# Ledger of designs, part 44: VHH binders against C-glycoside deglycosidase alpha subunit (carB)

Target 1, 368 residues: C-glycoside deglycosidase alpha subunit (carB), of Microbacterium trichothecenolyticum (Aureobacterium trichothecenolyticum) (a0a0m2h8p8)
Amino acid sequence: MTALGTPIQGVTLYSFTRAFHGREYDLEGLIRKTAADGFGPGLEIIGFSSFRGFPAIDDAYAGWFRDLIDEVGLVTTSLAVNADIGIHRDRLLNQDELIEYMTLQIKAAAKLGFPIARVQISIEPDSMEALAPIAEAHGVTLALEVHADQYASHPRILALRDRYEKVGSPFLGFTMDWGATVSGFAPSLIEAYRRRGASEELLGQVVDLWNTYYEQGPPADQADHGQRFGSFIGLAARHGRPDLGIDFGINGTGLFGPARVDDWRTIAPWIKHVHGKFFGIDENGEEPSVPVRDLVKLLVENGYNGAISSEYEGWHWNYWQSPFDIISDEQAVQRSAAEAAGSRMITDLAEARTQLGAWLPNTEGAHA
Key: E = the ipSAE of ESMFold2; O = the ipSAE of OpenDDE; V2 = 0.75 times the mean of E and O plus 0.25 times the DockQ between their complexes.

## First folded at step 20 (VHH; framework vhh_8h63_2)

Design bb4 (from aa6 with V50I; at its last look DockQ between E and O 0.83; V2 from the best seeds 0.00; counts 0 for: pae E 2.2 > 2)
Fold by OpenDDE, look of step 20:
Structure bb4 (fold): chain B 368 residues (1-368), chain A 118 residues (1-118)
Amino acid sequence: as target 1 above (368 residues)
Amino acid sequence: ELQLVESGGGLVQAGGSLTVSCAASGRTFSDYYMGWSRQAPGKERELVAIIFRGGSTYYADTVKGRFTISRDNAKNTLYLQMNSLKPEDTAMYYCAAYEYRFGETKYWGQGTQVTVSG
């Protein structure tokens, strides 16, 4: 029997994108607010969107950042890095250039004090294998994101898992994204469509259609996935709202993944980081579309001692509720769920630092 | 952040074939749903086809069996092979990219004109 895990409470600054883009807060301000409002101690940041000049980070800036993190009382958990081979207009990056590009980002992560780099789902097994020694050299764990419309038992994810096993590096793993195992449409999303003039009949049928597919499980193959996507488009068109069709399809077959929570058990030993993706909190203090309690329970039961970064995704359509309040409420659900599972969420900074240092692999290798 | 540039449009006779392309830059389109839409004069823009990053496809009923959408990740390019073209297919064809989230994150190209003569 695996010892019960004690996940670390955390947040990704991505959750506050609206406030950031609205210039309500700069990076420092947002970090300070995150700490002050108790969303930590775990802090995840997207590299390119948050750090100017990324992945080129000078020593002075890195020093400033690290001092800030220490001052406010947070622990850096994961840096989201990108693998965009099309970043140049004139030509695409080849494999070697991709590895080099990723190396720069890994170095940046290390320099800034992030023990994990979240890697995009588009990265191939060969690339991950090639990056493993680089990751190890810098003491940065690469955690490829399992994101809808993929899921833990998806053939591509299993291929990555198998490659991880073959490579045998403790610096390779997954970022679990809760969007892959949603239990229903978010009520706030439905409300957003309602505000766009969708009829109750249409909305009801959209929900029913999704629920039907949820009962069936993830699509059997690519053709099935395409068919499901098309069914949402058709449904919208039949109700005289073709303008909503693509949105229904993308959200219904992409953002809201229909895999069951237990599917994560397939890759549980390789989960290094968690995106606690969620969309809203209802009047009862629950997340009605994401089985947060079951997901936390699963993590606890599998001995997960990493961080859960609360990832509020509802900000894309929800303009009527505060993201700060919603995230606070969602983290309360996480804490409650962990307790119910016979464990707890770590909210103490010192304990979080100690546990994270013990949970993740370390190296005496070169540092950025 | 993502730039889309369509090409390959032109005049073609009914029953003929044409391939339009969409070159992406700034970001890799592997992170997006990629699609083709078209707009005929006096009509609303309509979705023609979508391809997922995993390869799944969708086609509008009006083009199903005649058009083929494909992507080349190595070239960061989207294609639409159009066969058995009809005058009704005459339109400005637009390339679009959609993220795996609420529809605020989509990109459009400038379009390429396809004209099918009867």
Scores: ipSAE 0.373, ipTM 0.774, lowest interface PAE 1.5, mean pLDDT 92
Fold by ESMFold2, look of step 20:
Structure bb4 (fold): chain B 368 residues (1-368), chain A 118 residues (1-118)
Amino acid sequence: as target 1 above (368 residues)
Amino acid sequence: ELQLVESGGGLVQAGGSLTVSCAASGRTFSDYYMGWSRQAPGKERELVAIIFRGGSTYYADTVKGRFTISRDNAKNTLYLQMNSLKPEDTAMYYCAAYEYRFGETKYWGQGTQVTVSG
């Protein structure tokens, strides 16, 4: 038997952003709901939007948080950190300042119990290299997110992969975001456009245009990308709806990435964490836009033992369905897919803690 | 959080050139799709150009070949170089940032006036 992966089930609280920003839930409430509804055991949190004062985390607050996690029975997997060099109102961070800012966030991740810091796609390779010894010192893996409109074999991502190989640190890797591998325009987004008055003729042509580009795969170059965007703009205008053009263009060429499942093999050895991005669940209980079953099969076959954080993105436009029900349904697809691939998703807390600890590096003197 | 301030507008003769700038603060714009739109008095705002996170560009047909959008990530600044200006280019020019994950316009600047004379 080849060493099949047993990915860990989990969720990112990003999935519930509307409930959090609408004050239906605070952070503690979302954590408790995550546990109660069975979305764990893995828990991913966005640091800068969830923890007040982030990255400054005092000891009492960290203690409260870790006690809460233990009480409800979750395991912290990934903390999304901010690599934004423009965080000051009137100036940009230079590289030394970025490294200092990232160091504070790595320390916060360690203090809160997150073994992974998910890094934004914009960080430069020299900065990731400089952060490697800091990541090692604190026992926190840095995982740069690969998402649309980029993809695993994108030249920028390959350059970073090659840098990781040169540096040789087990504390550097990638977060795989499934939004790069979309196989169908999201039906819930089509419904949202319909509710905004788009005609059935326009909607049909938007889907047909996207399918045409899907068959071609990722844009060949910057000119092709811009031309695809312009085609969506022009389509909206021809139907008297120029107000929808940017929305079509951004979603059609940016949010729904057309890279193939197999493309991920290009960086598979460096995948430390997975965002199971998805856009909805249909009446048959399947995700019609993301090939979840094939992606889970790929991860299983490649021996992936990290977490898959279900990441619902449809909350931006879907005001008529509960994100909590949608997450539950998508996780059922993941479990079924892992079983069909000859493996399983880890849903047991104790197994998840043991496996995550074995999956991530911790053999150096990181805590000395 | 992200704040956009345009500058560089003014009065220019037809056939002339002008560059407008957009300074971003509070956050880097390198993670956004950035663009320029314009609005003439009594007309609806219209898209002029977009530059994507990866550097690819889009131009409206009315400005293609005459206008160039660019950005300097080190200065957190977006530019629109406008050549061969026509009276119909007269408008308030707005800088915009778009959400890279959903595509709705998140932030607008206050605008800078460009007036092309006769």
Scores: ipSAE 0.508, ipTM 0.809, lowest interface PAE 2.2, mean pLDDT 89
ESMFold2 (binder alone), look of step 20: mean pLDDT 82; pTM 0.831

Design bb5 (from aa6 with E104Y; at its last look DockQ between E and O 0.39; V2 from the best seeds 0.00; counts 0 for: pae E 3.2 > 2)
Fold by OpenDDE, look of step 20:
Structure bb5 (fold): chain B 368 residues (1-368), chain A 118 residues (1-118)
Amino acid sequence: as target 1 above (368 residues)
Amino acid sequence: ELQLVESGGGLVQAGGSLTVSCAASGRTFSDYYMGWSRQAPGKERELVAVIFRGGSTYYADTVKGRFTISRDNAKNTLYLQMNSLKPEDTAMYYCAAYEYRFGYTKYWGQGTQVTVSG
């Protein structure tokens, strides 16, 4: 039997995007707030959105950042990097340019002290293979995000898994995103649609339609996915609200994924990081749309010792509740779930640092 | 910061073919669902086709089997190949970028006019 895992409690600053963009907090302020409110010890940050000049990070800034992290008592877990090949106006990056661009970001991650770089879903197996020695050289694990509308057993994800196995590098893996395995629409999203004037009849049918697809499982292929998307558009149109159609489709097929929790077992050994994506906490203190308890149980049972970054996505439409309160409540669910699974969430900084250091591969190679 | 510029529109006879293009700048397609919409005079704008992050595609029933949406990552360009064109396809065709995690349209192009003569 595999030893039970002890996941590390964490958060991505992405969860606080609204506060950040609203200038309630700058980066330092948000980091301090995160630590003070006990959302750590794990900290994930999106590179381009948070670090000015990214991926060019000067030594002084890196030093300041590392000192800040140490001061406030957090541990950096993952840096979300960008595989955007469209950084130029006139053309896209070719493969070599992509590798170079990714290399710069990997170096930045290492310099800032992040042991993981979350890679976007758009990266292909050949690129990941090419990046493996670079990752290793800098001691940064590349964790490609499995994000809806894809899922663990998706052909593309399996292709990546198989490539990982062939390459044999411990520095390649996945970021598990809980959005791929939700159990229903978030009530807050439904409320948001209600506030936009959607009829109860329409909302009921939207929910029913999604539930139908949930019972059927993930789309069999791209055509099926497109068909499902279109069905939401059609549904909205039939109810005289074509303006909601695309929204229903994107959320119904691209944000709320219908895969079952057990699907993650397909790639469990390669999960290096987790986006604990969620959308809200109800009056009972539960996440009604994301099976958080089952997901944490699965991670524990599979010996996962990495971080779970609470990723609150409900902020896109929920203006009436505090993201800080919601995240606090969600992390309580995680802790409870881990305990129920015969383990615990790590909330101690020293323990988190030690475990993460042991969990992830290390290298004696060159540093940025 | 994302800019979309459509081109390739024109006059074509019924049964003919035409390809419209959308040049994107500022960001890649990876952050967006990219799509084509069209608006005929006196009618509402309607979604024609979408290409998703994972490569999946959607087509409106009115164009299914006749139109093909694709992208060239090397050129940062979105395409709509239109075959078997009908007078009913006459419209201003717009390129759009939708937030991939949220249903809001973030950016539109200026449009390119497609006219199909009977």
Scores: ipSAE 0.030, ipTM 0.560, lowest interface PAE 2.7, mean pLDDT 91
Fold by ESMFold2, look of step 20:
Structure bb5 (fold): chain B 368 residues (1-368), chain A 118 residues (1-118)
Amino acid sequence: as target 1 above (368 residues)
Amino acid sequence: ELQLVESGGGLVQAGGSLTVSCAASGRTFSDYYMGWSRQAPGKERELVAVIFRGGSTYYADTVKGRFTISRDNAKNTLYLQMNSLKPEDTAMYYCAAYEYRFGYTKYWGQGTQVTVSG
């Protein structure tokens, strides 16, 4: 039997993308607000969008950043890094070039004090294996993100899991993204469509169509995926709103993954970090689209002691609510869920630092 | 930011073929959902075809079996091959990119005119 986990409360600054790109906050201001509003102690940051010159980080800048984190009382948990092999305009990176690019980002994570680098889902098993000794050398765990439209038992993810087992490095794992396990079409997105003039009949049918696919689970292959996308397109067209078809298709087949909560058990031992993705909070203070309580219960029951970074994704369409209030409300659901599962979320800074250090591997001299 | 430029439009006889292209610049589009839409004079813009980053495709019923969408990620270029063209295919053709992971943005090109005579 596995002892109950006590996940660490945290947030990813991705949740506040509109405020950051809209220049309402710069990076320092957003970090200070995160601490002041009680979203920590855990902090995840997106490297390439947040740090000027990333992955080139000089020592003075890294010192300033670490001093800021210490001042406000947060714990750096995960740095989102870029594994896009299509970064060149006219060719793909080969493996050697990808390894070089990833090495620079691993070094940046170490220099900034992040013990985890969240890796994009596009990376291949041979590349993750090649990165393992580099990750070990710098004390940075590589956690490949499993998100929609993939899922824990997806053949590609299982291939990575099997490779991790063969490699045997404690510095390889996964970031669990809750967007793969959506149980309801987001009501705030339905409201956004309503504000764009969609009829109640159309909106009801969008939900019904999504629920039909949810009952079937993830698509079996590319043809099934394309057919589902086309069904959302066709639905919009039949109601005289072909202009909404792409939106329905992208969200219904790409953003809202229909994998089940229990599916995560297939990779549970390799989960190093969690993106607590969610799309909103309803009038009852609950997340109606992501089974937050069941997901937290699963993590607790499986002994998960890492961080859950709340990741608000509804900012793409929700212009009428504050993302800061939404994060606060969602974290309350997580705390309540952990208590209901017989445990708790860690919200104390010192406790979080101690547990994170025990949860993740380390190496002598990894910190600059 | 991602920029899209269409080309290859022109005048073609009914029953003929034409390929239009969309060159992307500023960023790679390898992870975007890509598509073609068209707008005929006096009509609203309508979706023609979509290609997913994984290779799956969708076609509107009005063009299914006649049009083929494809992309070359190494050249950052999207294509629409149009066969068996009809006068009602006459329209301004726009390419689009759809991406939500980095700000959920829709990108449009300026369009390329296709005119089918006969």
Scores: ipSAE 0.337, ipTM 0.670, lowest interface PAE 3.2, mean pLDDT 88
ESMFold2 (binder alone), look of step 20: mean pLDDT 82; pTM 0.826

## First folded at step 21 (VHH; framework vhh_8h63_2)

Design cc1 (from bb1 with Y98W; at its last read DockQ between E and O 0.70; V2 from the best seeds 0.00; counts 0 for: pae E 2.4 > 2)
Fold by ESMFold2, look of step 21:
Structure cc1 (fold): chain B 368 residues (1-368), chain A 118 residues (1-118)
Amino acid sequence: as target 1 above (368 residues)
Amino acid sequence: ELQLVESGGGLVQAGGSLTVSCAASGRTFSDYYMGWSRQAPGKERELVAVIFRGGSTYYADTVKGRFTISRDNAKNTLYLQMNSLKPEDTAMYYCAAWEYTFGETKYWGQGTQVTVSG
């Protein structure tokens, strides 16, 4: 056994996407709100959708941002970067161009004060390996996000883990996304389908079908995955609602990943950041879809000292509840879970800064 | 944002083969659930095939075993190979894309007509 982890409480501004796109808040406003509402100390931001001119960040703008962070009392944890090779209107990036584009984003993360860059799951292992010396040069840990419909023991993820072992860089790792380990179809999404006229009989059968697949665990292969998708399509059609079939299929086989909590042990030593993805909070103050308490316990038991960025995903369909209240309630579950596991969540700014710095590698701390 | 343009439709004899394609631009389709739907005159749009960002596929029962969906990420192009065509396959074929985390967001092309005679 090792020392118990003390995860750092935090949030990703992705949670508030509707408020941001609806112009209820701009970036500065969300940062100030995050601090005021107590969602910090950890702060994750999506770089390519939040910072004007990203990845070209001038010194004055970076200075303004860092001053704002210091003013409100937060700790920058992870910057979500864009690995999309289709960013040009008329062609795809080749690997050299992707590496160059990623290099600019790594530099931007460093300039803005983010010690972690969250990398999209679509990036290829050869590209991650090529980026390792660049990450080291700039002191930015690259953390590839493992999310549904993949999971920790997925062959693609294991291949990357094995590549990390061969490369040996402490600047490579994973972002653990809790959406891979969902244990129940989100009740708020069922309510959204009900509001779209789905019958109670259909909704009950959607839940039952998902639970059947949950008991089986992740699909055995691509054919099984496609068959599960087709089963949701067929279910909707048999109830005279083929218009809902895609929604059921995408969410049931793509958004709600049925891997088990213990599956994360397979990559635990390489987890550098956590997306605490969740879909809502029920009337008892609990998350009914994601086993938050078991996931926090797992992280604590495995000595995890990084941040957990609460990541509310239910905003896509839930517009009758405040995302700010939902985040607050979910973070209370995380704190309770850490205490129940014999530890605590770090909510103090100074402790968070010290612990995050010790958790992650830096250029002056690396040995040749 | 993502833009989709279909091509390759035409007239083909029953029992014949045809490939339609969909060129994507503005973003890669590798981060989307991509697929084909079809619509015959006076009928509702029918989902034909889907390919997931990880390579998994789904086919409607009416086309399974006869149609093959594939993608070429290097060309940002989606294909539907249609074999053993039947008159019932006559329809406008639309390329579609859905967000990988929530299926409500959809992008459609303009369609390409496939007409199967005999």
Scores: ipSAE 0.550, ipTM 0.823, lowest interface PAE 2.0, mean pLDDT 89
Fold by OpenDDE, fold request of step 22:
Structure cc1 (fold): chain B 368 residues (1-368), chain A 118 residues (1-118)
Amino acid sequence: as target 1 above (368 residues)
Amino acid sequence: ELQLVESGGGLVQAGGSLTVSCAASGRTFSDYYMGWSRQAPGKERELVAVIFRGGSTYYADTVKGRFTISRDNAKNTLYLQMNSLKPEDTAMYYCAAWEYTFGETKYWGQGTQVTVSG
């Protein structure tokens, strides 16, 4: 029996996007607050949104950043990078240019001290294969995000898994996003719609419709997926609110994934990072829409020793609660869940650094 | 920021065909739900078709079986092929993009006029 995993507590600064855009905090401020409020020790940052000039990182800036991380007592876990081939106005990047662009981001990750680069779901198996030696050369693990509306057993994800297996590089893996395996429609989202004037009848039916599809599982095929999307559109229209239809559809079929928790076992050996996506904490201190406890249990049982980066996605619609308080409460659930699973969340900085360094692949000269 | 520019609109006879295009720039459209909406004079804007990142599609009942939404990733371009056009299809057609998050984040093109004569 593989030893139980001890996941590392962490957070992605994406959770605080509203505060950042509102200029309540700059990057340094968020980092310091993250440390001070105890959301660490793991820290994920989105590259393009957080670092000026990304992926070109100045040596002095990188030094400053690393010093800051050390000063505040955090450990960098994942840098979210982009596979955007549309960066030019006149044409798309070709494959070589994409690889080059990704290489720059990998180098940036290494320079900044991130052992993982979270890659967007749009990347293709051929590209991942091509990037494997580059990742290895820089000691950066590429973790492609499995994000709703896809899921672990999705054909595209399986194709990536199979390619990983074929390539055999320990520097290729996945970022598990909990949004793919939610257990209910988020009450806070429903409240947001309510505040937009949706009737209780409509909201009830939206929830019922989502639950119906949840019981059925992921769409059987693309046609089914489209049909489900359309059902939300139609539902809104029938209630005289076609303006809400697209939102219902996107959230109901694209953000809140209907896969079951056990689906993650399909790719468990390749999970290198986790987005602990969640949407709210209720009055009982639980996440009513994400099976956090089951997800943490699964990770523990599969020997996961990486970071769980709490990703509060509810900030998109929830203006009435503080993201900082909510994240604190969600992490408490994670800790409780890990304990219940016969393990624990790592909250000690030194232990987190040691564990992450030992658990992730490394190469000689990495970050040099 | 994603920019969307529609083209291909025009005058077509009932029963005819027309393809409108939406060129995306600034970002790859693969990060978005992509779709077409239309607005006829004096009417509300209505969703016509959507294509998901994974390729799934949605069509309004009014256009199902007649319209086809597609994308060319290599060209970063969205298409709407419209067959068996009817006068009631006359509208300004808008390209749209939505993020895989709360539906408040969306982009629109300037629109392209499609006129179907009876």
Scores: ipSAE 0.611, ipTM 0.878, lowest interface PAE 0.8, mean pLDDT 93
ESMFold2 (binder alone), look of step 21: mean pLDDT 81; pTM 0.817
OpenDDE, look of step 21: ipSAE 0.546; ipTM 0.843
ESMFold2, fold request of step 22: ipSAE 0.406, 0.390, 0.467; ipTM 0.747, 0.726, 0.792
ESMFold2 (binder alone), fold request of step 22: mean pLDDT 81, 81, 81; pTM 0.815, 0.818, 0.814
OpenDDE, fold request of step 22: ipSAE 0.507, 0.560; ipTM 0.837, 0.856
ESMFold2, last read: ipSAE 0.442, 0.456, 0.467; ipTM 0.771, 0.776, 0.786
ESMFold2 (binder alone), last read: mean pLDDT 81, 80, 81; pTM 0.815, 0.809, 0.816
OpenDDE, last read: ipSAE 0.424, 0.041, 0.595; ipTM 0.800, 0.453, 0.874

